# Ledger of designs, part 12: VH-VL binders against Large ribosomal subunit protein uL10m (mRpL10)

Target 1, 224 residues: Large ribosomal subunit protein uL10m (mRpL10), of Drosophila melanogaster (Fruit fly) (q9vpl3)
Amino acid sequence: RGKINIQRPKAPHYERARVVAVTQPKYPELPKAKSCFKTRAERTQQQQENPYNEIIAREVRNWLDHSRLVAFFHLSSITADDIFRVRVQLHKQNLHLKSYGSKIIEQAVKNTRYEAIVPLFHSNHCIVFSPDPEKTAALLRIVRRVPQMVLLGGIVEETMLSRNQLVAYAQMPGLHAVQAQLVQTLSQAPGHLIQQLQAHQNSFVQVLDVHAKNQMNEETPKST
Below, E stands for the ipSAE of ESMFold2; O stands for the ipSAE of OpenDDE; V2 stands for 0.75 times the mean of E and O plus 0.25 times the DockQ between their complexes.

## First folded at step 26 (VH-VL; framework fv_imvotamab_arm2)

Design i28 (from i26 with light chain N35D; at its last look DockQ between E and O 0.38; V2 from the best seeds 0.00; counts 0 for: pae E 6.8 > 2)
Fold by ESMFold2, look of step 26:
Structure i28 (fold): chain C 224 residues (1-224), chain A 120 residues (1-120), chain B 112 residues (1-112)
Amino acid sequence: as target 1 above (224 residues)
Amino acid sequence: EVQLVQSGAEVKKPGESLKISCKGSGYDFTKYWIGWVRQMPGKGLEWMGIIYPDDSDTRYSPSFQGQVTISADKSITTAYLQWSSLKASDTAMYYCARRDWEYGSSFDYWGQGTLVTVSS
Amino acid sequence: DIVMTQTPLSSPVTLGQPASISCRSSQSLVHSTGDTYLYWLQQRPGQPPRLLIYEVSNRFSGVPDRFSGSGAGTDFTLKISRVEAEDVGVYYCMQGTHWPLTFGGGTKVEIK
């Protein structure tokens, strides 16, 4: 019981605080929307305590069902100002940056083909939703300047794509229209489907014919 | 064009039952929560509860649990608010509202209101 | 239940002058999604409520830019930069972060 031998005198802070209060303009704080990226454990605990989160899960399901582009990112440490700036840039392109707790995602995709995405949300993450799959290139262009956002994969036109497949999709301007047309054709009469498959078959045969011709030319002795 | 059209005004006596309606149109009715709000004469707004029409998942505010029944019939895109036994204190304007999932889970479209008057 | 406290209860204002309405919540309105579900509604006399502002500061479609929202956590403000005759009515804040959903008590804006 006695006194504490280590004494820690503190420098006074009152002069700095008083001067700052008089000389610095007071601005509103930035919105706290980015605070959700601070910890997964805090989000999970809030989900367990609030049954309203099941209602949010249905809304996430609607985002998934009505977005023709969904992209999943791992999110490294990033300042609140930087992530806010990225969210604004994305929003201008009709790209919606969101983050949800893993339990909400599990509820949203339970008993659906999207159940495979759940492990992506066990670490710090964010999701980008858009009704416009043609915005994939714009999304990748914006996030190239944001090394803290690491693309994991996505969903385009109800098809799950790996990281490499999504990047390839963004680089082929005609491929998006072909994928949509194929889905539309499968919903039509069988005769129309056969016609389109035969057209692609003919294109494939032409490619093989060129390849086979080149291979045979490589085997031909050169004239001296 | 999104619209919520409510049933007409009602004049009832204490002890009578009542079921008022809210018909949604211009959107996929089954995929949006519909909420009911009470406004007593000269007073503010109170949430009563919400329903998800696709599977009739219904959540009540504690003050209204057991006091009213919220239901929906998705085949006719209609939500309902009903009382088994009205009280004079149920005299109020009742609104339905659609909750979306794009505008911060906002209640973006409201019905015109149904005035319920309960008097002897 | 989350208590939403609005001040003032009544705001008489001269046409063309600004008005400011405060809303305080009994708990933080930051949801686990990272968004803050704080809304402002307008109810003109004899009309249903109308959404003005969603998620603290976003104007809903068709809402004039003289309306602006601000705030964070538990303290929020709706401002009308230049009050017009059509702005007469009662303004409500509403929270959508916690169950049950709750409204503020309302602020009556009127022309003096």
Scores: ipSAE 0.052, ipTM 0.555, lowest interface PAE 6.8, mean pLDDT 77
Fold by OpenDDE, look of step 26:
Structure i28 (fold): chain C 224 residues (1-224), chain A 120 residues (1-120), chain B 112 residues (1-112)
Amino acid sequence: as target 1 above (224 residues)
Amino acid sequence: EVQLVQSGAEVKKPGESLKISCKGSGYDFTKYWIGWVRQMPGKGLEWMGIIYPDDSDTRYSPSFQGQVTISADKSITTAYLQWSSLKASDTAMYYCARRDWEYGSSFDYWGQGTLVTVSS
Amino acid sequence: DIVMTQTPLSSPVTLGQPASISCRSSQSLVHSTGDTYLYWLQQRPGQPPRLLIYEVSNRFSGVPDRFSGSGAGTDFTLKISRVEAEDVGVYYCMQGTHWPLTFGGGTKVEIK
């Protein structure tokens, strides 16, 4: 009786293989996490027919108007699960991750000060909104761990910033810290000026003293 | 505090016109959709329509299109639901609700309801 | 129109016991934005509806921790971990993904 090699079981007889194949519980293919983000094409097609687009466009406008921090991201091959995880993390920081179709964005920002952002939405994208510009550092920290999210730029305090500018902004000390530093620098300026003024006066006095000493030495008659 | 206050209960006869109101306070009334919901006695909730007060953009549920008129006066932060000719079948509780844009587009605040009774 | 189907119609529950309500939609409630606009509302006797859960699983302000929402796509669940007397009422799911907005038929929670 040939040793049943448990590590390489002999292929079952054809009939048994058929029965096994038919009786294998068809585990419903885990719904391939359909990339929650419908392809741009799918989104565009759905948007054409959705009377809800105008409602959503107004929502987008409201987000833009009430946010002091807006960050635009490109999404590269991100799964729905990953997006969900990031969303949860951002939400804990009062950062709101939203994704809108390009048509919705165009409609939302048409004839507004935000119209310049339209070119950013030609690919898969998401937007993060926050009422607190101080959360910029937190935002960048979170998304740094998500390589599929590429920062394109943002709006901080109604100013459009490039990617680099936004990163720089996040690295800046808080306004209060900068103000404190400025006050310190300004408070030191008079001291430095006084020192410089005194140094000049002292130098002048020294020169005069040397001159006076030299004149006194010339007037001392060589008593032969 | 955000509040929606509706007009009082109405008792009407079939064929009469009616306009009920929903007054918003404690927020920017112009920037939030206001919706109307019907609840017939002992029944569930039905969306009738919504209005954006800023420009009076109005969207009706298909079942209520042409049956009612939704309007708003932003100057007094009030939304309206009106019938030109009431039917006995219009007997219901009517609620107004605010649609939030910040928290998942949720209807977060509701009026206390207006009971409309239409009887011969 | 999106049809929202709630089960059960009535849920008699003993105080302190858990309750579960199911809501199924005729179509996916995942919006193009990636958000799922499913809401749970509570209506106590003689009161207007109150928002409990927004976007499937988020508790609205002031909602007790005993309420939780879950689900995805077309299947959603509201759970009450420990039913209290004040939880008596009718619960509705609502979808906001598709126009027109639609409610489920409601589930009446009662104390046994």
Scores: ipSAE 0.579, ipTM 0.802, lowest interface PAE 0.9, mean pLDDT 86
ESMFold2 (binder alone), look of step 26: mean pLDDT 92; pTM 0.939

Design i29 (from i26 with heavy chain K31R, light chain R59K; at its last look DockQ between E and O 0.30; V2 from the best seeds 0.00; counts 0 for: pae E 7.5 > 2)
Fold by ESMFold2, look of step 26:
Structure i29 (fold): chain C 224 residues (1-224), chain A 120 residues (1-120), chain B 112 residues (1-112)
Amino acid sequence: as target 1 above (224 residues)
Amino acid sequence: EVQLVQSGAEVKKPGESLKISCKGSGYDFTRYWIGWVRQMPGKGLEWMGIIYPDDSDTRYSPSFQGQVTISADKSITTAYLQWSSLKASDTAMYYCARRDWEYGSSFDYWGQGTLVTVSS
Amino acid sequence: DIVMTQTPLSSPVTLGQPASISCRSSQSLVHSTGNTYLYWLQQRPGQPPRLLIYEVSNKFSGVPDRFSGSGAGTDFTLKISRVEAEDVGVYYCMQGTHWPLTFGGGTKVEIK
């Protein structure tokens, strides 16, 4: 067989691994025992193994921080010529088509409110960034001619929007579309959300669930 | 207007220290990686390392690890390349370059270069 | 380290004629993200490098249409459809897929 069996205990022990997972703080400083438990060599080796991915992750953070419009797409098989044509059309509208691996997205959104988007990147995908949320209509017009790009949802002005909410936003002038979507989301019945989340959009389930709960913090869902 | 302005040419003796600079302007200096590139006379380009000025996260190419120090002072929008003890083999042109993230992962703006001459 | 091999080392070209520069990587430049981080730079005599092409085939802002990039995997090409006098200089490919970042050895384009 291929595995080498090493019986010498390598820290952390199973019980310490459970403690580390449970006690890792989000905001306060890590416990001294946990900090001392990880050696300088262990941290250096982890950083050394994927240094370029961390560099790209900072670029993704910058895109997220500087973009008032972010749209997520599932990307099926597409020729290099076709995706190039789409990228050029989008670029003319100040819309920036990018693709990043799931690991890089995880690194980029770590400890942010956008951690919920990570499952969207487990399959082939692309992301469109723009500083101009009024370009949402132009984005949707361009990609409707590209069946290989399937809209999953997006972020507009730091608010996560479902596919349908982003489409509705594109048809409304100004920021009032975001406010209308908040009211509409709060009025939806929980059963409707569960049905749609169980359908063919499992990769988007977490984003929709988080969005609905954030928008319904004051109100109970109403009947249809 | 994005601009990278490097410090002037240097003539040094072996064993001397040196710190050359690269001042960025016309953009948010803290949000772009700055890289340093060596070009020996009549030779090609070599990456030395890169730094993210916001938190000074620094990554060195293996052949330059421990040979130079890359640093940045974001308050004056300046990156640095430093030797504690120069060798004659350090004679080269040194460029800084900004890594763009708005178009792609490319080094879109370059400094004018700093010629370092180390002669005994 | 990823070795980037450029051919030819020197490319004398008649004005108005095409030029083609090859770059070969010792390993695939397709990143885990699906992107291919290959770049082309131009260094005119006495000047710093400047970006021409990013991510294999995308022209950087202000780069003339006569420049084009192509390729996949380990083999890449920069083409100049109609060489002009201002195109004299050394051209470098650079990869950004693997750490450390590395350059090709350069190709000198000259007017003959």
Scores: ipSAE 0.039, ipTM 0.553, lowest interface PAE 7.5, mean pLDDT 76
Fold by OpenDDE, look of step 26:
Structure i29 (fold): chain C 224 residues (1-224), chain A 120 residues (1-120), chain B 112 residues (1-112)
Amino acid sequence: as target 1 above (224 residues)
Amino acid sequence: EVQLVQSGAEVKKPGESLKISCKGSGYDFTRYWIGWVRQMPGKGLEWMGIIYPDDSDTRYSPSFQGQVTISADKSITTAYLQWSSLKASDTAMYYCARRDWEYGSSFDYWGQGTLVTVSS
Amino acid sequence: DIVMTQTPLSSPVTLGQPASISCRSSQSLVHSTGNTYLYWLQQRPGQPPRLLIYEVSNKFSGVPDRFSGSGAGTDFTLKISRVEAEDVGVYYCMQGTHWPLTFGGGTKVEIK
């Protein structure tokens, strides 16, 4: 009786294989996490027919108008679960992660000062809104841990910033710190000016003293 | 604090006109949709329509299109629901609700309701 | 119009026991934005509706932790982990993905 190799079970007889195949509990394929992000094409098609788009467009406009920090991200192969995790983290910092279709964005920003952002929305994207521009550093810290989120640019205090500019902004000391530094620098300026002015005067006096000494030496008659 | 205060209960006869009100306070009234919901006695909730007060963009549920008029006066932060000719079937509780844009576009604040009774 | 079907119609529950309410939509409630605009509302006797859950699983401000929402696509569930006396009322699901906005028929939660 041949040792049943438990590690490589002999393929069952064809009939048994058929029965096993039919009796295998069809575990419902875990709904393949349908990439929550319908293809751009699917999204675009669905957006054309939804009268609710105008309502949502107003929402987008409200977010833009009431946010002092807006950051635009490209999403690359991110799962719904990952998005949810990031959303939770951002929310703890009063950062609001939103996703809108390109058509909705276009409608929302049409004939507004935000129209320039439309080209950023040609792919899967998300937007982070905040009423606090000081949260820029926190935002960048959070998204650094999410490689699927690629920063494209943003709006800070009504100014559109490139990716690099936004990163630089996040690294800047707070306004108060900059103001303090400016005050310190300005307070030191008079001291430096006074020093320079005094140095010039001292140099002038020294030159005059040398000149006077030389004249006195010339007037001393060589007593033969 | 965000509040929606509705006008008082109304008792009317069939064929009469009626205009009820919903006054918003504690927020920027112009930036939030206001919706109207009907609840017939002992029945569920039905959306009638919504209005954006800033430009008075109004959207009706198909079942209520042409049956009622929704309007708003942003100067006094008030939304209105009106009938030109009431029917007995219009007897219901009517609620106004604010639709937010910050938290999932939800209807987060509701008025206390206005009871409209139409009886002959 | 999107039809929202709630089950059960009535849910008699013993105090301290859990309750579960199901809501099914006739179509997917996933919007093109990727968001699912499903809401749960509570209406206590003699009171206006109150928002409990927004976008399937998010608790609105002031909502107790015993309330939770879950689901995806067309199937959604509201759970109450421990029913309290103040939880008596009618619960409605609402969809905001498609126009017009539509409610479920409601589920009446009562204390046995």
Scores: ipSAE 0.677, ipTM 0.842, lowest interface PAE 0.8, mean pLDDT 87
ESMFold2 (binder alone), look of step 26: mean pLDDT 92; pTM 0.935

## First folded at step 27 (VH-VL; framework fv_imvotamab_arm2)

Design i30 (from i26 with light chain H31Y L101F; at its last look DockQ between E and O 0.39; V2 from the best seeds 0.00; counts 0 for: pae E 4.4 > 2)
Fold by OpenDDE, look of step 27:
Formats: structure tokens, C-alpha cells, sequence
Structure i30 (fold): chain C 224 residues (1-224), chain A 120 residues (1-120), chain B 112 residues (1-112)
């Protein structure tokens, strides 16, 4: 009794194969559930044809021009609810979370100083804007609790910074604190110098006095 | 404070030309779209068009394309809506509105309205 | 053009009672960026329109918390938890996702 090779069943006789082919219930191909996820290509195509893109591009330019802090994030499998929660938290700190299509961004920054940011927008991204660069620490604190938001880099005071540089910037004392420290340091420097100069003069005078006293003692004849 | 102040009420005859104005103050006039909205007596609101004052980029609603002219003078922070030849059907309240770019791209500030009456 | 359909046309409400207004769009108002540019405006008698809600559910500055917006895609709702006398007027939904921008027909809220 030949072992029925279950892995490679012998092709049925031609007539049987025809009957099986005709009797196989053609299950209607379940309409490919139009994956609610429009392919990146479909999204991109829809973006090209919307006259609204030009209006929004102006908005993007305005955000860039009026922001002293701009942070770029990659979004990984984040829900609308999660985005909303983060948005609310950021808004409380005068941080504005926005999402724009790559084409809109490209149009917005074309022939501007911001053109270098275009390569950052290859996937799902969001941008956080703020008029206050001092909010960088607050931004990072909020985003740390959102693993779906990955910091890519940013712009602070018209300077493009890497992820690491932004983190370092957030750890720096505020500009006012640094200025205060600088003023303190500068104000102490002359005082120290004056003290050192006076110390040297005083030491010199002391040495001279000792010398003068010694000379006077040598000139006093031992009256015997 | 952001304000939009429109010109006063107009009474005109059919065939006459008209230009009404909307003056913005309290913000950078050049960086916000200004739109015009028509409201016929006892009816709803209709968008006519929008203009970006910085470069005078103007977008018309198809229903109003060629029927009116929207313009802006950024030097005096004023937007305009004009007719070359008025019709009785142009009788309506006209509002100007600012579109913001910060808070949901909404029309956040509105003028007080200009009533235009066209009667023979 | 996007057609915005509001229901009801008229909403007589007793003071202190809730009111609900529905707005349906002929097409999705979700923009490619994921934003939904739906707005609710209030027009009191003899006054210009006033913004109440932007992007479906966000209250504009100075708007009382009794006003709330909800919805997604093509179906949207404005709710007033407790109607006050000052809430009398016509309410409009507006879409800003597609040009030209379009308004609903309006819902008149009046005190019974």
C-alpha cells in the first residue's frame, strides 16, 4: 500500500482534475478589505491635487517663522487618542503639535532656509512648535512618556540641532541663568585681581620694613 | 486686540458699482487670510472667497467667480469686496472674517457686517 | 461642493435643558494630514457669526464649557448641556477641509 505522499499529492487524472476544478466553489474573493490605510502612494497622490495644500503650506511657513523652537518627531503606531492626549499636554506648555504631509512641507519650505528639513519627512511625522526655546526641557519631559513619538531633531534659535544636541540643550541652564553666572564670574574677577595685587604690595612693604629694621640694628654700635 | 471693522451700510441702484471695505487691526494683517461671507436676508451663510494680503493670492467660490472682485491693500491693512454692476439679488449682509493659522485654521474674528441694499 | 446638512432646522428648548444639533457632510472632512476642519458657529440675532468650536471638538477662547462638539468623518454633533437665554440664535456647522468652504443650513435654537 504505497505511502500517500501528503506533501506532494500525485496530480489527479486529467478528467478528475477538470471535475475538481469546475466543482471547486469559487468563493467570491472577499473584497480585499480596502485597508482603511490608504497606501502612502494614494495619500501622496491625494495631497497633490488638493488646492488646500497651498493654503496649509502658508500656515507651515508661518509656524516656522514665528517659532524659536521646532522639534521633529517620528510617529510609530500611535492612536488618535494618544495624539490628542499629548496635544493637550503640550498645549498647556504653549507647545503646538502639528502634522503635515511631506508634499505640503516641501512646498512650504521650497527656496527657504528651512529646505534642509525635507528629508526628515519620509514617514509618519509630527512637528512641535513653540515661540519659547526655554520650553525644550518641558517638551522632552512630556514626550518621554510617549514611546510612540521618537525625536529626530529640531531647530532652536534658527540653528538646526540633532537629537543629541537637543537633549543637551534641554539640560543647559536657561539663558538668563547662564548670563547671571557669567556676570557673577566677571564681577568676581576684578575683585580677586585687586586682592592679589594688594597682597603682593603688602608683602613687599613688609619685606622692606624688615630690611630697614635689620639695617638699623646693625648700625647701632654695641656701646659697650 | 484683534479687530475687523467694516465700512457702513450701502444703498444702491441696480447697475451701480460698489466697493466695501474691511480693516484689520491688532495683528499682522499680511499673514492671515481674510474671507468674505454673504448672508441674504433670512438665509444662511455663503463663502464668497478668501485673500492672502501678503501676495494677494485670491480664491473664489465657484458661485462668485467673476461676479465680484476681492482685493487687499496691506499698507492700510484693508480688504475689499467690489461689484462692477450691482443686481437686486446682491441685497445682503456681507461679513469679513479672519482665518487663523494657530488654532485649527479657523475663522476666529469677524467684522460687524455691511448691509448692502440694492433697490430700484 | 461639499453639502453640509444640519438637523433639526429648529430646536425649541426649555431653559436649563440640553440641546443637540447634528451636521452631516456629503464627503469625509478628514484632510490628508488627519485633521478634520469642522467648525461650529453661533449667530445671535442682529450679530455677526461667532466661532464656538474648531476642529470638531475644541472650544474657542471664551466659549462656555456647556458647549461641546463631537464626531468623525461625515457625522458631527454640537451639544449644549444646559441651554441659557443667551444661547438663542442660529447655529451653523462649517467645513474648511475642501474648497470652497461650505456652511450647513443652520439650526435655530429658541426658548420655548
Amino acid sequence: as target 1 above (224 residues)
Amino acid sequence: EVQLVQSGAEVKKPGESLKISCKGSGYDFTKYWIGWVRQMPGKGLEWMGIIYPDDSDTRYSPSFQGQVTISADKSITTAYLQWSSLKASDTAMYYCARRDWEYGSSFDYWGQGTLVTVSS
Amino acid sequence: DIVMTQTPLSSPVTLGQPASISCRSSQSLVYSTGNTYLYWLQQRPGQPPRLLIYEVSNRFSGVPDRFSGSGAGTDFTLKISRVEAEDVGVYYCMQGTHWPFTFGGGTKVEIK
Scores: ipSAE 0.651, ipTM 0.831, lowest interface PAE 0.9, mean pLDDT 87
Fold by ESMFold2, look of step 27:
Structure i30 (fold): chain C 224 residues (1-224), chain A 120 residues (1-120), chain B 112 residues (1-112)
Amino acid sequence: as target 1 above (224 residues)
Amino acid sequence: EVQLVQSGAEVKKPGESLKISCKGSGYDFTKYWIGWVRQMPGKGLEWMGIIYPDDSDTRYSPSFQGQVTISADKSITTAYLQWSSLKASDTAMYYCARRDWEYGSSFDYWGQGTLVTVSS
Amino acid sequence: DIVMTQTPLSSPVTLGQPASISCRSSQSLVYSTGNTYLYWLQQRPGQPPRLLIYEVSNRFSGVPDRFSGSGAGTDFTLKISRVEAEDVGVYYCMQGTHWPFTFGGGTKVEIK
């Protein structure tokens, strides 16, 4: 009947409104939530229906099973170039930077003692894996220059460590310093410990001899 | 060190069954996805499916679902691709490959291929 | 399924000259921070496929430095800086971000 209401779109008006919106101040309202947002439930459902998620979850499980160092970070906004640079620097130290969705992490840690880590991955994050727990100090030195990566904690030798515990682990003295501290302690020990030490005197001399040879043959194995 | 060795070439008639194999060695067979890739004569590559040998979790590309069976026997470190009834259109080269999880989630080692010819 | 489109279909090249192969995906191949599962494979005549490049730009072990990969998102390139006789074959891009994994149609590199 009278369908005068079927009029052509006001394309020029829409284009001007779009231009004005681009020039407005960057207080994120509505467009951020309205245009690209999916609820957590919708995102989780899509990930669970995708068989690729289980493929990746087994990769994460293999990383967890074969890494003696795992470090968890909160990740704030960072450019693709900067995160790539960090990944390359870490890789040179046998440190592997990865990021996975929380559902994939949940699948990977299912039936392990590490299920408690899942809440760490409900926010933006990344993980560093390594078979080399001695690389913890190198990891922390590299990420110190990356304020966008905030250490949350980690796993070392299958033991969960808080942030402070992991930092303290990284500061542990090397074999040389530990052996020097042991020798000092033994020289101050009660007399009854001397009898046990005499039974192992040959072994103790051998340990000190190996330590002295390592210092003479190599600059300290301690990495900076 | 890592090696994937496939069974030899097959000449079959339409309607026959076939099972070809891919034996992995030099690594922990149970912890790496193994996949099968078809290459028809003069054509490109296409994924058929993958299997995780530890628990036989198997995923098929949609166009191959129900057309083939992928299986593995972890006790002899061997993956299999099998047909219950071959068609002439199954004439192709078939490759197995393992999915690495340490360096970029890549298919880093490939078998030598098994040529399957299906003709009257 | 993710469509992977390669160009050119054939690349005849004089020995010692560069070759460039383009691959375009129908969807973004970025999976997570820093991870784009885009691969390049080489198939020499009569041989199985061989991994050249993983995660866009990383050369696999034993791959000469004349091979380089680049790109982001949906557009990727494999370059051979100086083509040698052993480089003859078909080159495939492959995506590993979405299941099922898919290959490009291939680019034949040949000496002319």
Scores: ipSAE 0.329, ipTM 0.688, lowest interface PAE 4.4, mean pLDDT 77
ESMFold2 (binder alone), look of step 27: mean pLDDT 93; pTM 0.942

